# VH-VL binders against 7-cyano-7-deazaguanine synthase (queC), part 3

Target 1, 227 residues: 7-cyano-7-deazaguanine synthase (queC), of Persephonella marina (c0qst3)
Amino acid sequence: MKQSSSIIILVSGGMDSAALLWLAKKEFDKVYAVSFDYGQKHRVELDFAKKLTEEAGVEEHFIAEVPHLKGIKGSALTDRSVEIPSEEYPEGPPVTTVPMRNLNFLSIAASFADIYEIENIGIGVHSVDSPYPDCRAEFVSAAEAAINASSVMVAKKKNRITVYTPFLGMTKTDVLRIGLELGVPYEKTYSCYRGTIPPCGECATCRQRIEAFRSVGLEDPWFKKER
Short names: E, the ipSAE of ESMFold2; O, the ipSAE of OpenDDE; V2, 0.75 times the mean of E and O plus 0.25 times the DockQ between their complexes.

## First folded at step 1 (VH-VL)

Design c10 (framework fv_cilgavimab; at its last look DockQ between E and O 0.02; V2 from the best seeds 0.00; counts 0 for: pae E 23.0 > 2, placed apart)
Fold by OpenDDE, look of step 2:
Structure c10 (fold): chain C 227 residues (1-227), chain A 129 residues (1-129), chain B 112 residues (1-112)
Amino acid sequence: as target 1 above (227 residues)
Amino acid sequence: EVQLVESGGGLVKPGGSLRLSCAASGFTFSDAWMSWVRQAPGKGLEWVGRIKSKADGGTTDYAAPVKGRFTISRDDSKNTLYLQMNSLKTEDTAVYYCTTVQYYYDSGRSLPYYYMDVWGQGTLVTVSS
Amino acid sequence: DIVMTQSPDSLAVSLGERATINCKSSQSVLYSSDNKNYLAWYQQKPGQPPKLLMYWASTRESGVPDRFSGSGSGAEFTLTISSLQAEDVAIYYCQQYYTTPTFGGGTKVEIK
């Protein structure tokens, strides 16, 4: 049964957020979406986000520009002088880290939630031991607390904004399996950090995606071998 | 929806010059690689050249037959791609298409190569005495 | 530059029948590192610009009907229309992007 509630989903165009979007459509009555342009090299993902949200049938899809993140140097995702590696992530935050990215994203999403009186914010964080601090359970709890403490809606209505993290503690393969069950059109998702079409197949996200599909006995729709 | 509209085609004498424009809409033009492809009347497709995004260096590459004579440029503020054609020859007669470029970058090869996913309607250039 | 050769130059096929177009490259366009064929197919209908059909030799572009399929590897490739429709009348081009882009000469597909 669908919850008689509304949710705004952070949608990137990637496979995890797509699964989240389809899950939200199943679990919630009204689904909103927000995507971010923060100067990422793989900005093309926004096009995929638009198509996914359209296909899913969201109430509204917000595109938020985050220009201050474009000015942050050192990240392979936003700094043009830093190459995206074709290697696995080392211990600790990888070079693909954008500092405080998800905190910024949740804050922006919360602004929309506040104005539109949405009581749930969905984010597709999943890894228990994520190299990214802003993908961890501790971060989610802290962010939710901050959102509720800062929300005008919450102050006035005495309700609560919940950060919905259904994939927390799951592997990428687990998330993929859920998405497959829900009928996520993965051929319409994009996860590559390099922003190339077709995807590069070499960056960490490509490799992880490929491996996830392999783990469930499937081939990544982007990387299917000619039979 | 991604749209490309070419303009500037026409009749020109051999040795003359012509500048083509391509107006882009429906996507973030500044992030896109663009290319020109031409097609002589009743003939096949021929790649003319490409220009990278500014973020990727904004560099150009040309086919051998047009190298030194043609120049590709872009004005991101106007969402417009250009093809400056100098020293035109009769063999340059063709419909000229502007295209978006989907590129694949392989770190091992260190060279991105690409296919063209969206095409304009084209503009006819006729070089004749 | 890699030379692309298509065959046949023209093909007449009855409605509902299979159309097969061949493309050969002067050298392999298969990259060993990623095991991908750097080949695309385009469709050009009369009076229209080319339209992308396939990339990576066999991946259909969005919106392309299932009756279109690409196959092959290395230096030999095939575009197949399993059941030719009236709207499929066009010239089809292969293109390699393993190096500087080059196109095949095209194959004209007509209804018999």
Scores: ipSAE 0.000, ipTM 0.496, lowest interface PAE 15.4, mean pLDDT 88
Fold by ESMFold2, look of step 2:
Structure c10 (fold): chain C 227 residues (1-227), chain A 129 residues (1-129), chain B 112 residues (1-112)
Amino acid sequence: as target 1 above (227 residues)
Amino acid sequence: EVQLVESGGGLVKPGGSLRLSCAASGFTFSDAWMSWVRQAPGKGLEWVGRIKSKADGGTTDYAAPVKGRFTISRDDSKNTLYLQMNSLKTEDTAVYYCTTVQYYYDSGRSLPYYYMDVWGQGTLVTVSS
Amino acid sequence: DIVMTQSPDSLAVSLGERATINCKSSQSVLYSSDNKNYLAWYQQKPGQPPKLLMYWASTRESGVPDRFSGSGSGAEFTLTISSLQAEDVAIYYCQQYYTTPTFGGGTKVEIK
């Protein structure tokens, strides 16, 4: 017996998760989404995530709260005493590292996948040399193994759970090209870690996004003028 | 009871064409991935190709010896799998089995992993003279 | 393509005795990420289509008697029939599904 292919996508409202969402709508029969509120300074991204999932037409979009991440000091994304940098990332994990962020998120997404018998969990990680440890291939492989070892669905021999990472090994420009071909509405995506409207244009994530658009001969919809 | 019944086999001359059918019952055909496997008389098993459910993209894949000559299709309204065989060669002489498959996707691979769980009784195709 | 080699080509076993069928793959079919061997076994009785016996190298398909067991890992696998019955006379095939499906050449099991 075969089951219809289903996926739950971690949707942040950013470029990479939007590209993944549009790709998943093409590749899978049923697409669910989950977004996380962990006290991040850029919580406005959740509004963009909702708009993206609504336009894509997902089966259901869950908002999961992760309150223990709010209490952790030392991350520029959650700790008001830590400044969000304007420069490029130094070597090693940047100050914007939320400890074990994707491990927390994947475990919660896996709970939804196990309950709803969803075979795939999608995460938009890319680049082998990511400064975030929990965006690397080694992490994804270990997380998938732990999820399958913990899954009731797998224990019942119904199917295995796959952590779907189609962008692994790609550059941000590669992912942008895929999203453009898929028709992703990038004007409805949000990347700024400072959480401002309009995006600040100064943080490493904003500059990386602007550079990606420029490298394909386009201007970022947020940072161009219409006259 | 899951049943697969192949038909359309027979004698055909080299260079000819033949269409095999596989009537399916006892399961939701439209959800299933389907495969063809063949067995030359007195010989072993050889995978021919498979087709995904339409919900999973409906795409096909083929073994090298038949690629470009054989076409797998499905009609979900009739619960029927087809194998169109063109430019037949004497080496295509075999019993052709229709199968369901168990399949798995993995994020680290580009292809699903699958084995054949339900088999039909087969239909003989003889390519000679 | 992964080449599957079975041995012996044929074996004759007395009723109630153990039958052992070997299957070797040209490369490992163990996927380290899930720690599973992507190997299936099939039984084909005379005049009948193949029937699935085992998958994941050692998991019996529903309805398969417990006298059938699978073992091995990586590139070497064994199907064992602990006490051969008359109804077990068949040709047995291994199949890898680590990549594009390929089958072993078969092992014919007879009563001696």
Scores: ipSAE 0.000, ipTM 0.408, lowest interface PAE 23.0, mean pLDDT 82
Fold by ESMFold2-Fast, scan of step 1:
Structure c10 (fold): chain C 227 residues (1-227), chain A 129 residues (1-129), chain B 112 residues (1-112)
Amino acid sequence: as target 1 above (227 residues)
Amino acid sequence: EVQLVESGGGLVKPGGSLRLSCAASGFTFSDAWMSWVRQAPGKGLEWVGRIKSKADGGTTDYAAPVKGRFTISRDDSKNTLYLQMNSLKTEDTAVYYCTTVQYYYDSGRSLPYYYMDVWGQGTLVTVSS
Amino acid sequence: DIVMTQSPDSLAVSLGERATINCKSSQSVLYSSDNKNYLAWYQQKPGQPPKLLMYWASTRESGVPDRFSGSGSGAEFTLTISSLQAEDVAIYYCQQYYTTPTFGGGTKVEIK
């Protein structure tokens, strides 16, 4: 009957991927989700990712194990204990991330896309001038090219896989505005770095989400008080 | 309620060793970046070192005065942070505080904000003959 | 390392009067990517651990009274107590977190 389009969304359980999931449900006929278990700080986010995907009504929610990322140690993470002078001087605060995290995640999502013949891969990258190289437009473009060059589906059908990044260049507040208009159940999203239920309300991530809600004239559903 | 309790401080002779412990409760310790900060009697605050979560590589960094002599480690199964102090000098005499380190977390990425939001009560280490 | 310098070393202020503490960094702690100043303020009372007062130069920690305010950007910062109360007697420290953490030498605030 209707022309179908399909997408697989990288879902973390946080606010940005929740907004992306709800946008995808509006824009695509079939929505799949994949979440990653790599020993991340907020493992409780996987439980919230499951609740969000159930609420959204996705075709299937995949949990991909990434055990090699659990064991990564050492200087590959941004380590500022030694000053680097000259043009190699690192600017800004020390940054810790799993090396090539988004590349690993996109490659795994691309495997699901190839197997299930899904035409789009959605990732909630949004920061302009991000300190993370794998959150930038240049990286997204290169990753999409590599995915298409290696896809069996693309080779057989001549139909390309698109990396869908609707929030690229947006602030967290911009993404929140979109999610609110879409009816995202933010009470089912989780961001607390302390891992508590209920969230602590005092860590950097709790404060950022509280301030994001405040900037749009609302209270964070986790911290809403009765009148 | 987030709480940090230090122990293991005491009197030790120059050249000796001592191990400090910090028991954490009220939060998911395994996800937290932790640091040690010291304060010599009547003096200001001095950062000693930090340890990242295992998910962020479990790496350690140290201030120049303690590098090579002090080792920070953690046992996530016991919610405990450690500071192993070797080759102690009189200049190491201080109250040692265990702290949590703030960080921004977004979808598996962390950007540490090295401001310290939770502090323990401290444990006194005296290095004297 | 970024060197943090506080002034004055000691400050005596009458109850109800304004107290002003200055903090200078040897280089800018303003991060261009997020446009934030990586600067915190702590309060330490005798026999107690330090308590976080302020982060991002001007954002008050939860539970900190509004008489405490932070200002400044780049390399020059100020902590202001608009109307000093008896419980504000303490040593105040600034701290940068743009790189490996370093603290100022502290400013002791006393009642005149």
Scores: ipSAE 0.000, ipTM 0.518, lowest interface PAE 12.0, mean pLDDT 81
ESMFold2 (binder alone), look of step 2: mean pLDDT 92; pTM 0.943

Design c11 (framework fv_cilgavimab)
Fold by ESMFold2-Fast, scan of step 1:
Structure c11 (fold): chain C 227 residues (1-227), chain A 124 residues (1-124), chain B 112 residues (1-112)
Amino acid sequence: as target 1 above (227 residues)
Amino acid sequence: EVQLVESGGGLVKPGGSLRLSCAASGFTFSDAWMSWVRQAPGKGLEWVGRIKSKADGGTTDYAAPVKGRFTISRDDSKNTLYLQMNSLKTEDTAVYYCTTEPIYGDYSDAFDIWGQGTLVTVSS
Amino acid sequence: DIVMTQSPDSLAVSLGERATINCKSSQSVLYSSDNKNYLAWYQQKPGQPPKLLMYWASTRESGVPDRFSGSGSGAEFTLTISSLQAEDVAIYYCQQYYTTPTFGGGTKVEIK
């Protein structure tokens, strides 16, 4: 086929989506990005998503609001009355779980893909040690099937949309190694669930990030000590 | 009339603490991102830190020289911004201004309101 | 952090003449998604707080005289005062807000 290889990447501003964005720039002819405002406490990650997409040089960066996810009661990511835990990930779905978050995100990204005739949707999910049901291979497969069953582009052009998940089955450390090889500017990524600058260093996401850098013999750029 | 009025400045010893206040009037304080900017005598402007509106998460950001020593907070019910300054150093000597920040992604004119400033002198 | 460099440090201009102040950022402050330069200019007179003159590199704040204009994109910016008036004697600062804010060192504008 002589049609261009195009992808839209879900960009959060965090490490995994940054690695995915840089990988997509290497592997695809046209790279688009979409970021989501769902009322999360770490909304500052949108500022970092904007900076990352600018540096990567995407075709267009979309910001999509998800208002029905704003103020979800009981999730520490959206409910301001629920404290962000300072401990390592608890077993099972944590208090930071937002119901159907990735399903909402993929459906919105699929709308952009359908309108702009984009053939791939990239999401930086990695399933090893993920407590979230909507980060697993079974979910991705079902979402891709639903997208293709409902796509106007697929119906008209007979070209399927692929949900691109190169990091499934990888650890955060594996993804970091790939990103370092690609030259990802990790000093411009942001992962803190609390939304503080500097990052708190105590929430599950900060601790995973610090541990991933340590495991490759580096310090997280946010927590470097003066020489 | 739109105004910001700083208070709480004065003479303090190295290692001491001081709390600055900034009283806002004439605009919807709760919607504004607020910053502290300082200026050492005869020197240029240096951004100290910010606090976002509650609607934008109420998060704080700090310049490297003050991280871990200064804390910014706000009381929207009183239309007041605060700067808690701990472990003060002689290089923190400056006039401290409170100010509003430009609205990101808005097409309306940026409101950039500055207070008159309050002098903090850190000396033994 | 983004480092802002202004030139010249000081500038002496006759009344009615053109004053030009340059500002360079260590990296681009142009955001491709909205095509805006996250760059502001401030004027500070002795004993007064800074006053916003310009935002988005070239948009004049309400009440700022037409003689003030901003230009440039990416990493190089210019503030121009087309016909210097006595009240324009001040120190001028550029500021980026693409990341956490940083200011230039300032340019002092004086009358000859």
Scores: ipSAE 0.000, ipTM 0.391, lowest interface PAE 22.2, mean pLDDT 80

Design c12 (framework fv_cilgavimab)
Fold by ESMFold2-Fast, scan of step 1:
Structure c12 (fold): chain C 227 residues (1-227), chain A 126 residues (1-126), chain B 112 residues (1-112)
Amino acid sequence: as target 1 above (227 residues)
Amino acid sequence: EVQLVESGGGLVKPGGSLRLSCAASGFTFSDAWMSWVRQAPGKGLEWVGRIKSKADGGTTDYAAPVKGRFTISRDDSKNTLYLQMNSLKTEDTAVYYCTTGLSYEYGSGWEYMDVWGQGTLVTVSS
Amino acid sequence: DIVMTQSPDSLAVSLGERATINCKSSQSVLYSSDNKNYLAWYQQKPGQPPKLLMYWASTRESGVPDRFSGSGSGAEFTLTISSLQAEDVAIYYCQQYYTTPTFGGGTKVEIK
């Protein structure tokens, strides 16, 4: 059943945001999407974000630039001098951390929500993102409070904005199961941190993606082509 | 201007070794995936191998005929690509080209090659 | 390994006439996830390195004349020169980059 409300989804082009987008299309009357250009090495995922939002049939897909995050030194996602690890997330904040990334993203999404009078903001955070401080429940709760305290729409309409995080506490495998039930076109999703086509198969996101598909008895569409 | 210049070719006897160099200029060499492609006299093109940028892991891949005998390496401080050829066979006689795909739209995975050097001739003969 | 087969081995065409070169892959180089054909075409003139003409099967490289066009999908591809010019005398190669790169055997284009 659909909710009698609107949502704007943060869409990266990856598996988790794709599952979130498809879930939102089922649960909400109007679905908007926003994607971010922050100079990431895997910028090719923006092409997949466009394909996914077109396939889903969103009301509007916004592309927001975050220029101050472009070329950030020390992050493997934005600094080409820093190698992308070929291992799972290490103990503590990983080298792929971009400072305040999700805070910047939620703030920008909240601006769109306020302008377009959208009541929900969806972000695909889940348990495997917990090493990043801006992917935890505590952060989401604080961000939601700040958004509601500063929203003109909320003050005017007396309706709260909800940060929608249906996958919080789930594994990537759990999210994949939900997406498969929803009919997500995973062949149109892209997760590789290195930004290569074909995906490298050895970075943390590629490893998690391959293992998630194996755990449900399937092969990742990206890696079936040579069999 | 983008340029690749190979050197180090010459005559070598079967079982011998030779090292080729490729000097790169006009682009950010450290970001580029670099390949070697060879062409036997009067014959077609054959991909030899590649090396990824250090940012992408710096790993190497080789065509089956050269695997275990050839080694690709790079020195980003000198903008130079290398091909170390060991246990050379007469079938390795070819012009060796240094190549890269700077115009590859979706990153630097398995690529087409839009930049080529002039080539250097390696002759393996007794 | 994906094997690339070109036909004909050689082709003689009069100036201003159409030249057609075929390329067949032993398996599809169309990737379902991005709906792209991982296929390129090169031109090689005597004593020169190859020059990229075409990528993604039908996208012309910058600076390549519009008389060159690529077509086909999956496992069968064609490079067409609509009106052969003297400077087009060369050997043409197809290349797949769906997997570890492999080249076709080449097609020599000559003037009749």
Scores: ipSAE 0.000, ipTM 0.416, lowest interface PAE 18.0, mean pLDDT 81

